# VH-VL binders against Cell division protein ZapC (zapC): the designs that were tried, part 3

Target 1, 184 residues: Cell division protein ZapC (zapC), of Idiomarina loihiensis (q5qx64)
Amino acid sequence: MESESHWLWLFNTESGKLSVKLSDTDVFDTPYKPSQLVNIHFNEQMMDIEDATTFQIVSETLEAYPADKMPCAPQNAALNATAWCRFGRPQMPQSWHFQKSDISEWPLERRLCELNSGFDQGLFLILDTDDEFATCLLLSEGMQLSAIKSLRQYHVIKVTLNRLLPATVDLALSAQSNWGQQLA

## First folded at step 1 (VH-VL)

Design c4 (framework fv_lacutamab)
Fold by ESMFold2-Fast, scan of step 1:
Formats: sequence, structure tokens, C-alpha cells
Structure c4 (fold): chain C 184 residues (1-184), chain A 122 residues (1-122), chain B 107 residues (1-107)
Amino acid sequence: as target 1 above (184 residues)
Amino acid sequence: QIQLVQSGSELKKPGASVKVSCKASGYTFTSYGMQWVRQAPGQGLEWIGWINTYTGRPKYAEDFKGRFVFSLDTSVSTAYLQISSLKAEDTAVYFCARGRYVYTSPYYFDYWGQGTTVTVSS
Amino acid sequence: DIQMTQSPSFLSASVGDRVTITCKASQSISSYVAWYQQKPGQPPKLLIYAASTLQSGVPDRFSGSGSGTDYTLTISSLQAEDVAVYYCQQLNSYPYTFGGGTKVEIK
């Protein structure tokens, strides 16, 4: 594999979406179209040190979980997470789709969460948070939000912190499982 | 180009109020928290608190609750720090700073304003 | 509150020297540590975050290390332009707290 420092951001001419050129023959397509991204224009842009750092941290975080409990490959999720952290457009909250969890403060070390739409429960990676909202990237292969709306894998939404549910995989790794009982 | 530009220095008497501004440019104002840090003459850095630029909700360190108030004017990408009933011990340089909140990268203050000197003397 | 104890408070070294500054947290901060450089009359500048990640545009002679409660900033070959006060900061929990600072001078 090529080093992250040689990877390039570009817009794929076939898909029209933001992509990462890993080598001359290997291009990773993100699901993110220009309308979901900040207003930027470039032919090719090198992945910088911060991008490489984000990729490494997300990859290592997800690799810590058993592969059979993750609905995605860590590297794929990490590339998409890095793309959104760099270029993603700020989003309006869509909290109304999701069950309340009675959580007012989310522990900083908990980077995975679940959201329950009533139709489906999906696993998300928390990309960003402030004291009110979380920006969440869907790791599950899909998630139904309503009778007429579904999220595709890797799509990003913003919700209030009181919608975040403990991730089942964190409970599986926990020696005590107290996290789930206290929050849910 | 990312910049935080603060208002000019202030000389105030004890009991007066001061309002410091911090104007952001080069990024989406509501995507990052605005942090406030103080530095008394010859002293180190002291965190005052921050304000969520999207919700307008502030969070203050305990020592700064009461007289210190954060506010925003999102239409002009500007954050404000107001200090009421000024005391001599409020004499300091006040900095605003952009707090990046990315879980995949730990929190940090990546861009800082140039600082606003507030001097309180009779 | 988490206390950040920074040492030494002052150091004087020669150009080309290896300089180390340490920062000890009163409890584990899980690598949520940033290091800043402040030159006279200027605002602080971010050097390192996540304990060991170098900020874009910062010379590679700067490096960070550590885990748990003990963190270190290293300048592998001190240059004249590195004269400044250096601060560590924990961002693990509120309130965010800074170390007392280390003033680095050329002897």
C-alpha cells in the first residue's frame, strides 16, 4: 500500500464524488458528492499531515474491535471519516428521527454509538461533537429512518447528544457492561 | 485564510464593563467552538470557557462564572466576551481561539486571535 | 480540576542542543494533550496535539510523546527562533487546564 503522505484528494471523473487516489491504479471512492462538501475546487490535492493523522486514529480505533462485530472494513471507514472531517459541509440536526437516550454528556473516549429510528438501529462513528450535537458517520450497511427515507453506509448526520445510545460492541468488550445499564 | 481578529486594547476603571470582540473569517463560523483564554501580565495561560457557535450555549470555568458572559453575532461571524464590574485582577490579555472538535482527532486550539489587552486601573 | 505540572519552568541551552520539557497531569488524560509555543507579544501557536501529532507547518525537530499522566515535548536541535515560552494543555475534561509554562532561552 502507498503511504498516506502520497495519497491525493480528487473528484472522480466517472462517479463525480470525492475520492482518494492511493496509487496510479487504485482509487477509493467516497460516497460524498460536491453538494455535501464545503465549496472547494481543485484538480488534485495531497493528503496533509492532519488528514493522515485522522486516518491513522480512526483506523486504529476501529481495528481494536473484533472484525466479526464491525459492519465495515476499518480502512474504508477511516478514509470516509477523513474525507468528511476535511471537506464535509456542516449539517442541520435531524434528531427528530431518533429515540431519546437520557444522555446529557457523552464520554470523550466513546467514539462509537447507536441511533434508533424506530425502523432500524444503526452503528455510527462519532466524527465531531460539541456540548449539544454529535456528527455521526453510519458504519452499518444501511439504516431506515422512516417509511420514505434511508441512509446509505458511510453517510453523515447530525443529532443532539441525547439521541446517542451505547454501542453494543462496546458492551461486548466491557468487563462490567455498566455503561449500557447507566445510559440506557 | 483562517483568521481571528480581536478588538483593540481597553483601559477601564474599577466597576466599569468591557466587551471584547473576536471576528472569524476563512471558515464556517458555526462548525467550530470559540474558546476564551486569559493571560495576566507575566503569567501563564488560563482557560475561561467556550461557547458553542451553533447553539449559542456557553460553558465557563468556575472562577469565571457571574461577571464573564459570552455571546455571538453569527450573521457577522463574531464572538464576544463581556466582563462586568471590572476589578484590578481582571487586567490581562484576553485571547479567543478556535476549538476544533473532531473525535477522530483529539480536541485542540488551532487558530488564535492576536489578543486584546484589558487594563483596569483607577 | 486536572492540574498540569510543567517542568522545568526555565531552561537555557545552546543552538543544536536537544531540549526536553515535561508535563505531568494529576490524573490520566488519555493523550488529549496539546503543546503551544508563545513568542513575546504574540498569541500561542499550536505545535502538537493528541500528545504526538505534529501540526502542519511546524518543523519536524519538534516532537511529542507520552501517555497516561506523563507527556514530553522534545526539540531535537534547538534553533535561535525557538526562543519562546512553551505550554502544555489537557483537553480530556472540563475545565481545560494549561501547564505553568517553560521559558526556553539560548545561552
Scores: ipSAE 0.000, ipTM 0.484, lowest interface PAE 10.2, mean pLDDT 84

Design c5 (framework fv_lacutamab)
Fold by ESMFold2-Fast, scan of step 1:
Structure c5 (fold): chain C 184 residues (1-184), chain A 122 residues (1-122), chain B 107 residues (1-107)
Amino acid sequence: as target 1 above (184 residues)
Amino acid sequence: QIQLVQSGSELKKPGASVKVSCKASGYTFTSYAMQWVRQAPGQGLEWIGWINTNTGNPKYAEDFKGRFVFSLDTSVSTAYLQISSLKAEDTAVYFCARGVYYRFSDWYFDLWGQGTTVTVSS
Amino acid sequence: DIQMTQSPSFLSASVGDRVTITCKASQDISRYVAWYQQKPGQPPKLLIYSASTLQSGVPDRFSGSGSGTDYTLTISSLQAEDVAVYYCQQYDSTPLTFGGGTKVEIK
């Protein structure tokens, strides 16, 4: 996929969900309905440079990982991440679903994390952080939170930083590094 | 056609107030953060803070809390920086700048106003 | 706060020379660094963002590189119009911080 500078935000007339028009014949549907979104008083709206930048950074971040270790296509995740960053409604924290981590500080460069509900452990893309919270987008095909609640792929949640676990894919890549590397 | 145009230079006495304006044109005002940067005479660049142009919520660097106030008039795509109780040390060029951000990082500045010189002297 | 240490503070070179300016962050900034050019009496102008991405309209003699804590701005063939002060800026986290600047002059 190319031409992100000419992509358009619109709403699917059948589903009512936010979509991206990539070309005259190609429309990408996000899972996000209007009730989950803000600043959506338009019929069509061009992607801004900020949207294009978000898409490129997420795509590059996910493409750096081995394809067989990722539960989603990088471009699909990047389009959904861009949609949420642009229009996503602020989330209330849902930290109580997840086990606390032993990590005292989250490295700023780590954009993937896992969360453990006790029922499932899901892989997430971190969309945003502040001093207390992380906003996380589910990359896994689904995640069970309790006996009666599950997250769908690309669902966004907010949690306290002390719920973030290292992504197993990041740990696997770290194991490949040479011992004694000063700048590794 | 995309530009930020700031108000003219100001000469003020200590204790006075000043209000600098920054008018945006050629882009969607509420899609970008408005940033403020100060440059004292002969010195480097210093970040003051930013205002969310969609929500109106300002954030200030620690050294600029209290006397510095950001505000907006979205109907005319204009941001304002007000400095109260001016001190000689406030003498500087004040720039507004458009913040380009991604939510995994903060802002770099792709568009700058021409700067407003504020001189505080007795 | 992330400290940005820029060197050298002053540089004098001849037209056609290769010029290198370095910027060191006090912690890993994940390539979230931008470079600006400021000529006397003018606002800063964005040259490079994300460590190595050239801003549209900027001459290709300007390039950026680096990762982790160490970043470099290179001018491959210095021109008279490049006389300016150059600043790096990290945007990994707030507060946003700038390097101290490098003044580039022609001999």
Scores: ipSAE 0.005, ipTM 0.476, lowest interface PAE 12.3, mean pLDDT 85

Design c6 (framework fv_lacutamab)
Fold by ESMFold2-Fast, scan of step 1:
Structure c6 (fold): chain C 184 residues (1-184), chain A 122 residues (1-122), chain B 107 residues (1-107)
Amino acid sequence: as target 1 above (184 residues)
Amino acid sequence: QIQLVQSGSELKKPGASVKVSCKASGYTFTKYAMQWVRQAPGQGLEWIGWINTNTGNPKYAEDFKGRFVFSLDTSVSTAYLQISSLKAEDTAVYFCARRSIAVAGTYYFDYWGQGTTVTVSS
Amino acid sequence: DIQMTQSPSFLSASVGDRVTITCKASQDISSYVAWYQQKPGQPPKLLIYWASTLQSGVPDRFSGSGSGTDYTLTISSLQAEDVAVYYCQQHYRTPYTFGGGTKVEIK
């Protein structure tokens, strides 16, 4: 494992946001404010084994994709995903009005999906699923949801499974597989 | 310190109902889903289902639909399993377990309750 | 439902022996498998998840391997405290089915 056991959670005194201290000179800022988080009554807290595991899985997942086809650095997305999985406030499903898909059962090995708001189509990392909903982290640099609402990069939302669209990057990489043929 | 504490053993007659509790502590209850597993005497583990602790939405294995009902009381961080119209074949130890909050598909059940023995006999 | 077939159902070995337990899924489960240890009168304890990731606090003599439909739990040097029933569980798709269990005893 990389040196995750040396990493510390803290709050950046300048930005007020949750951060990860990677070394004495390297601090990574998440976009997450205290109001979006739970269990945050600490000055410094070491990353635990669950944190390290989440980081490893997300890093490996995203690093498998060509860098020029991803809208974010894998390590940045992995740190933000780990921060949300550890401290993120549970999301309630919203009335997002995304395009419905005909996919009834999402293959769990496909951790990337797209959502179409009618204004924009964004690429998301699926953080968690149940039989009804998916918790999705935006990888794209932004996504317009309506005339008055937009998601910023790394924003987390909860959507019904019938809104998940296959990621374009997965279809491109699996040109020889039948992933695309499973869709209607 | 994370722990799941289940209610005590139950002795019931066929046709009765039972409600098993699983009280969580040491973490944010609504952030982690709860699964239920049973183990009949001398037998292996059998997955009953799981419940989303944030939404309250349950998912049951086919064999357990109907008589088995999951519920929550989030104000006291407690999950419940209710079994109605008890049959002798429901005699088992019932376990609750926490589903880790991890990337989709990499779920694992990291903390388990001590188990609740339910005995159904005439 | 995905069926998990575990073998052997029982094994007896000596302290210090290398022990292997196998778990075969009825379809490709893409490494979404966990291994649990259950001692008499106790709840199951997570040993390994995502086929090969060792849970914190679990001795390094335990390891997991495999891919596709075939997975293995290995105990590199069996200790007396390892007497237990071991179960695999797939979490690729609900229902999250368990293997039948392997009872490990000391000779």
Scores: ipSAE 0.013, ipTM 0.541, lowest interface PAE 8.4, mean pLDDT 85

Design c7 (framework fv_lacutamab)
Fold by ESMFold2-Fast, scan of step 1:
Structure c7 (fold): chain C 184 residues (1-184), chain A 122 residues (1-122), chain B 107 residues (1-107)
Amino acid sequence: as target 1 above (184 residues)
Amino acid sequence: QIQLVQSGSELKKPGASVKVSCKASGYTFTSYYMQWVRQAPGQGLEWIGWINTHTGNPKYAEDFKGRFVFSLDTSVSTAYLQISSLKAEDTAVYFCARYRTTVVTPYYFDYWGQGTTVTVSS
Amino acid sequence: DIQMTQSPSFLSASVGDRVTITCKASQGISSWVAWYQQKPGQPPKLLIYAASTLQSGVPDRFSGSGSGTDYTLTISSLQAEDVAVYYCQQANSYPYTFGGGTKVEIK
C-alpha cells in the first residue's frame, strides 16, 4: 500500500477527526482532532510529495522489523506519522513523566526508542529530533504515565534526549551492530 | 523570498583571525539550524558543523574543533563563523546553508549562501 | 566516519543522453542521502533528498534511487544547462560527509 496521487486529507463528518481517503471505498481515520492540528482550513486536500515521502520512509522503517515484535501495523503507523508531520501542533516538553537514560547522544539512524514512565515502558517512533528534544509517536497500544494519566496509541509527546532508551527490537540485533556495542 | 547573504572576500596573513557572516531573511531564523561547509580550491565539499539557532549550541566535525567557532546574533538573523590562528590550508570558500531534518523526513541543506572566499597567504 | 565514494569522477555525454552517477556509502545510511548540483562560481543547489524525493522547482529529468549503501542520481535527458559538478551527501550520522563529486560536461 503506497501513497497514490489521489490520496486526500479530509475530516470525518461524524468523529470530526483527520482522515485519509485512500480510494473511493477506503478511508483511514487518524486519532487527531482539529484542536491538536494546525493549517487545517480545507474540505479536501491532496497529499503532496512530502507527505508521500514521509509515508514511504516510515512504512519501510517499520516493515524492516519482525511483525510479531511490532505493536502496530506499519502502514497504519505511517499514515498517522504522516498526518502528524504535516498538521501536528507543536508540543511542549513533558520530560518529567519519564526516567532519565544514560545515553548522551542519539544516533539519527535509530528511529525507534522506548520511554520509561516507571509504570510502563512504551515503544515510540521518533518523528523529529534536535540537540535538545525528540518528538515521539507512541506505537504501543497504550502507555501508563502515572496513576491518573495514560497515553493512547499514536499519541505524540515531546521529551529531552536524555529520556530516550534503545528500543528492545534494535537491541536484539546488538551482536551485529556498532550502536549496540557502544551502549554496552 | 528566502535568502542567505554572506560577507565579502577576505585576504589574511597566517596567524590572523577572520569572521564570516551569514544573514538570513524570508523565514523564521530560529526554526532552522545553520550549517557551515567549506570548499578548498579545486576540491569537494567538506562539512564543518552546525549551530542550533534557537539554543546557540554548536556541533563541530573533529577536524574543525578549536580554531573554528560558530556564533549567532538572533536579533539580526545572522550566524557567524570565526577562524582563529589562520593557516594556509584554511584557504577555501566557506558556505552557510540552512538545515532542517526530521528522523522521518530529511530536508538537508535546501538554501545556501553565496559563499565567502578566505585566502590565507604571506 | 562514513565514507561516500562517488563514481565516475568525470563524465562527458551528449545532449539528450541518460546520465547516471553512483554513490556508495561505507555503511548503511537508511536513505539519508541528498544530491547537490554546483555550477562554476555558484553555491550548491539541492536536487534530491531522502534518496528519491525531488526538491521543489527541480526539473523532473532528475531522479534519485537506491537503498542501504548504494545510491544513484539519474538525468534522463541531459541538457546543456546541466553542466556542473554533482555531489552526494549522507546525513545518517555525524560527521556529515560528501562524495568526491562528479563533473558532468557536454561532448
Scores: ipSAE 0.051, ipTM 0.631, lowest interface PAE 5.2, mean pLDDT 86

Design e1 (framework fv_lecanemab)
Fold by ESMFold2-Fast, scan of step 1:
Structure e1 (fold): chain C 184 residues (1-184), chain A 123 residues (1-123), chain B 112 residues (1-112)
Amino acid sequence: as target 1 above (184 residues)
Amino acid sequence: EVQLVESGGGLVQPGGSLRLSCSASGFTFSSYSMHWVRQAPGKGLEWVAYISSSGSTIYYGDTVKGRFTISRDNAKNSLFLQMSSLRAEDTAVYYCARGPRYSYFTYYYMDVWGQGTTVTVSS
Amino acid sequence: DVVMTQSPLSLPVTPGAPASISCRSSQSLLHSSGYNYLEWYLQKPGQSPKLLIYLGSNRASGVPDRFSGSGSGTDFTLRISRVEAEDVGIYYCMQGTHWPYTFGPGTKLEIK
């Protein structure tokens, strides 16, 4: 997707959700409704340089993984990640759903993590992190949190850093790295 | 494919001026902060200057304040260091280096370095 | 300005042996974000510096797992579990917490 500098943010008239106009004939719908977003009082708005950069880096990061090991299309995840980074509403932590990890420090070059709810283990893209929390976008097609609660693909949550688990796909691709061994 | 290439070095008399350039390719230049770092012959590394991704925030090392000016042209993927009132002690290899991107976390490190350009300030 | 010191300044090592380099800062590098903006760089003979470790303990892309960084505040250590011939060069710590950025004096790692 070469046209990211000409793409427009808008709201889909039928779905009510944030969308990206990629061309005159191609519109990508994000799953994000206005109540989940901030700074959205516009009819249409161009992607800025930060948007284009976020899209490129996320897309390149996910494309480096084998397609059969990723639960999502890299470009779709990158568009949704860019949308959330631009307009996503700040999240309250939901750490209580997830098991604690034995990891003392998270390697910042590792953009993927997994979270274990006890009912399911989901693959996430880390959108942002600070000294206590990570903001994570679900890449898996869904994730059960409890008997009565589930996350849909591309839902964003915030958790404490001690909930992050190494992504299985990172361990499989890092044959030259001891990432899993060092942290086990 | 990501690379930085410095140019503009040479021999200059004390009190003279030089402008160094750094050409960036293979990445979105406008999304990254940039640094100049120098190394005198047989000596260690010395940080010289910083410029933010937009160009709005600039910092200098104490040895060069008031004499050097860092700037960038994001449309041309270029970084510059204008050096004036040069002294023998400014003799060094000058490297440009890429800082962290303007993105969804704040960390400071220099992950991509150019090959350097040599500045000699002599008699 | 923050003064960075390294020890030893010269480190002769037998191939396959472990090596350790200490870096100390005159002020705490612990930022309000909870991270130490402390980096380690290796400059091999005739080459540009290359990033090894950032934020105190995180290995840069392509850096072998025999390299590790540790420490917080004012005391930091770079460790090589088993030194190889390709590891020869000058190792620099650098702080990015306080302006201006400052490098340590460098530690020259040599094969005995």
Scores: ipSAE 0.006, ipTM 0.452, lowest interface PAE 9.7, mean pLDDT 85

Design e2 (framework fv_lecanemab)
Fold by ESMFold2-Fast, scan of step 1:
Structure e2 (fold): chain C 184 residues (1-184), chain A 121 residues (1-121), chain B 112 residues (1-112)
Amino acid sequence: as target 1 above (184 residues)
Amino acid sequence: EVQLVESGGGLVQPGGSLRLSCSASGFTFSSYEMHWVRQAPGKGLEWVAYISSSGSTIYYGDTVKGRFTISRDNAKNSLFLQMSSLRAEDTAVYYCARVDYYGYDRYFDVWGQGTTVTVSS
Amino acid sequence: DVVMTQSPLSLPVTPGAPASISCRSSQSLVHSRGNTYLEWYLQKPGQSPKLLIYKVSNRDSGVPDRFSGSGSGTDFTLRISRVEAEDVGIYYCMQATHYPYTFGPGTKLEIK
């Protein structure tokens, strides 16, 4: 799941579609609408080192996770996460949909979390954090927030840190890594 | 202490090859993106190459693309730059530098002391 | 590629006096999410470059508070409120918003 230096961001002004050109015949379409994006006044723009960094962080996080428990295609999630980090419009917090956690601090190295709406519990990738908020991308195929509202896969939301629940997958991956270190 | 130490520089003829090494200590090397930056005598800094923390993503500056190869060995805490088809304009001090993988930080917070490459013409 | 320019290229300063260095980019350094990846590095004689300022105005750990960065878009300034002998060296601005990363030509600060 490596990124190539010749991968390009494409924006189609007619369709309003943000895409990644992987090759002359292979184009990946993001699900993001123009209203969710900023700085999309271009036809082609090359991916930069920050884009490569985001792609690698997400790819490594997801590729280490058991394939049969993964709710998304890792490459698709990595491309969508990179697209949001590059062009995503800042979100207003939607913390009121989610139950408070007992966690007072979130480790910066933990990039997977869960959020509980009371109707559903979803797996999220943390794209960014500060001392108050986390920006989270939904990896699950969908998530019900209320009787009348649901999130689609790859939807991005912003929540206060006291809504984040640890993903048990982080603990499982940590245990597997420690075992491999001792045996190799 | 966090430290990067370069080695492998020296005098080489045009068209020759050299392999530079950078040894990391005092931090979890496998968690950090690494770069090579060079400085010609009496001139400014020029970015040369990037490698991701896992080693799977690589970018080069236009002046070295096709001639230089960046690689890393996380088990040995080492970064490498294989230089081929060397030219007089490649004469420089070569620095390795780290970037924080976990914070999406783009700044070079730790630099090595540099190793000197001289290409005679 | 983004072209970085600095002025002045040579800056003689009396000890204790303030100093300012300007940096300009050929295009905006504002990233899509609002961050500006403009950095300042100091290279003292015979030494490797050292980070002073990142994201326009944030001082790196251990950097004295007499150093400050400011600016937006394409125009940036590094200020030293009271120059000390240890501040001698070449100051480089650098942009990391656009690939490839590019450095300014450097400003040599000397004590007169």
Scores: ipSAE 0.006, ipTM 0.507, lowest interface PAE 13.1, mean pLDDT 83

Design e3 (framework fv_lecanemab)
Fold by ESMFold2-Fast, scan of step 1:
Structure e3 (fold): chain C 184 residues (1-184), chain A 119 residues (1-119), chain B 112 residues (1-112)
Amino acid sequence: as target 1 above (184 residues)
Amino acid sequence: EVQLVESGGGLVQPGGSLRLSCSASGFTFSRYWMHWVRQAPGKGLEWVAYISSSGSYIYYGDTVKGRFTISRDNAKNSLFLQMSSLRAEDTAVYYCARGYYEGYAFDYWGQGTTVTVSS
Amino acid sequence: DVVMTQSPLSLPVTPGAPASISCRSSQSLLYSSGYNYLEWYLQKPGQSPKLLIYLGSNRASGVPDRFSGSGSGTDFTLRISRVEAEDVGIYYCMQALQTPYTFGPGTKLEIK
């Protein structure tokens, strides 16, 4: 792969969506339209070092999981995650769609979580976490939230931390107590 | 590509010490749990120790507990195994391996470094 | 500590034939999450071990579909639908439910 520092952000004139020009012959189209984004007054803008860092972290995180158990291609998810972190419009919490969990804290090492709407349980990449909220990007091919609402792959949602569930591809939090001596 | 390269093995006398190193590249080292696994000549695999991504969780196999110390330097993408009070039964090829969160699924292994404990 | 046993210890196989290796644990590896924390590794002659199967039945990235894992609790099986020359080596099961992690004694697969 060519250096991420040579990649360009632009808007696809055919689709209207944010895209990444990887080379003269390779353009990646994100699902994000201008109305979902901020700071987008440009024709072309280079990926900066913060963008490249986000791409590398996400790509490496997802590539560590077996390909047949990931619902997405790692580099596609990483490009979309980088696009959202750079330009995504801040989300209002939509925690009411999801079942509460008994998890009181979330380890920084866990970048994947699941959310349960009662209609579906989706796999998400955690983009940002603070003391109260997590910003989550849907990795699953879709997720039903209610009888009339669904999320498309790579849509971003913000929830309170007490909605996060351990990813089925990861270990449950309670499994830690059965493995090794934990620091008190 | 993901690479793990062990070094520091050699011949050491019983009661001696060695420090093994494992250099990681091609992935974000600070995000993964790391393991040491050994294999005595002509014998099976034996898990030695793990260290969590942050270094907060550490565990040792019963045969090495109190004699070996696992550590990591995330800024240098390096994993270490400090071995003391070495015994003939510690003679083995030592592998470092990368694990997913919570330590399971050793998806990448180094080539190994040989430790021989002999007088 | 969880003790792992394997059967057979030696497995001669005709090329293209199927092969099965059994692994038993002294304690259940099924956790409340529904996962079996049982893994399979292959060590080819002169090489480092390679992950084949994790969480009982999930193939690792790049592992051919001729490999499959099955079982639950204390009884597990690794199956190879059509053995190829490149499959020669020692197969180890491992439990990752409880520390210390423990490997089985290994099963040597050879072409007869």
Scores: ipSAE 0.000, ipTM 0.452, lowest interface PAE 17.4, mean pLDDT 84

Design e4 (framework fv_lecanemab)
Fold by ESMFold2-Fast, scan of step 1:
Structure e4 (fold): chain C 184 residues (1-184), chain A 122 residues (1-122), chain B 112 residues (1-112)
Amino acid sequence: as target 1 above (184 residues)
Amino acid sequence: EVQLVESGGGLVQPGGSLRLSCSASGFTFSSYAMHWVRQAPGKGLEWVAYISYSGSTIYYGDTVKGRFTISRDNAKNSLFLQMSSLRAEDTAVYYCAKEGYRLFGHYYFDYWGQGTTVTVSS
Amino acid sequence: DVVMTQSPLSLPVTPGAPASISCRSSQSLVYSTGNTYLEWYLQKPGQSPKLLIYKVSNRFSGVPDRFSGSGSGTDFTLRISRVEAEDVGIYYCMQGTHWPLTFGPGTKLEIK
């Protein structure tokens, strides 16, 4: 990626949302408004090495899947994931929207999951996990949570680990047989 | 079990070159970012180089930029560090280290190799 | 670069006594998701470093429960509830939040 050389974080003057200036003619708008973000007291800020690394890892992860199995463009998801990883405000859990899974723990390396609201089942990218929670970015074009609530594509939520379901498109993450093996 | 075994260390003259290898087993090598970390005699740990799981993203510490090249061969479960223009200050035990998370790296090392010693005589 | 400092640098301990090591960072280690990437490693004499604690307070697989980590932001502590002979070595903290990765100078734990 070229982000270390030229890509800039800035705010769209019309929408007020965080954007990435990729070139003089190409500006990518994230869906994230200032109230969802922290450390945003700048007019323009260069993407750093950590941003470049996050973008590249997410791009590599999603591009490993067949294009017809992914509900999003890998580059768009990678830019939004990088934006959230850098500036996203820590989230409070919203686990009550989702059905419990039979999975007692989640392998740290698995980065795609699905969540089931009972109304819809969405594909998510796991941005981060700890012993209790996962922070998840919606890759699906939308997801209904209830009769009155829906998530837009690229919305970030936090849930308990017992809400995570294996992604049906987990072709690139099939190293599962080596992870979790008892050490000899 | 996860194992990382370094090799290729030795005694070299200043200005010389040396290639280190790390052989990985017990995990899906192609799914994890890898690092090289070094330790000079009697000193602390210093991060040297990073390579993403696919090999497309590479970063170096400022002390080795332009002189060292990290690479990997996922088909052979092998990590490499090509060292050139070696200095007395590069004398250290070099460790191969594995990222804790598959694909995404938060730059912590859940497993380390046994190390291989590089001595640059001046 | 984020500067990591440790205190004490030398820690003589009586067998069975508790021990604590402090680690401070020159910048906050809180990641954008709210997690903090601060790790503790132990290097026993003649051995490679081994992970003890990741993300401030999580014990790595196989690490005894007498080891615990705590802290937030820029100030972190590793505690050993009762020191055993096998705990001798150099303890390093490391930050994984900011590029480049940086280690503390190490704390040498010795039995008195």
Scores: ipSAE 0.015, ipTM 0.555, lowest interface PAE 6.9, mean pLDDT 85

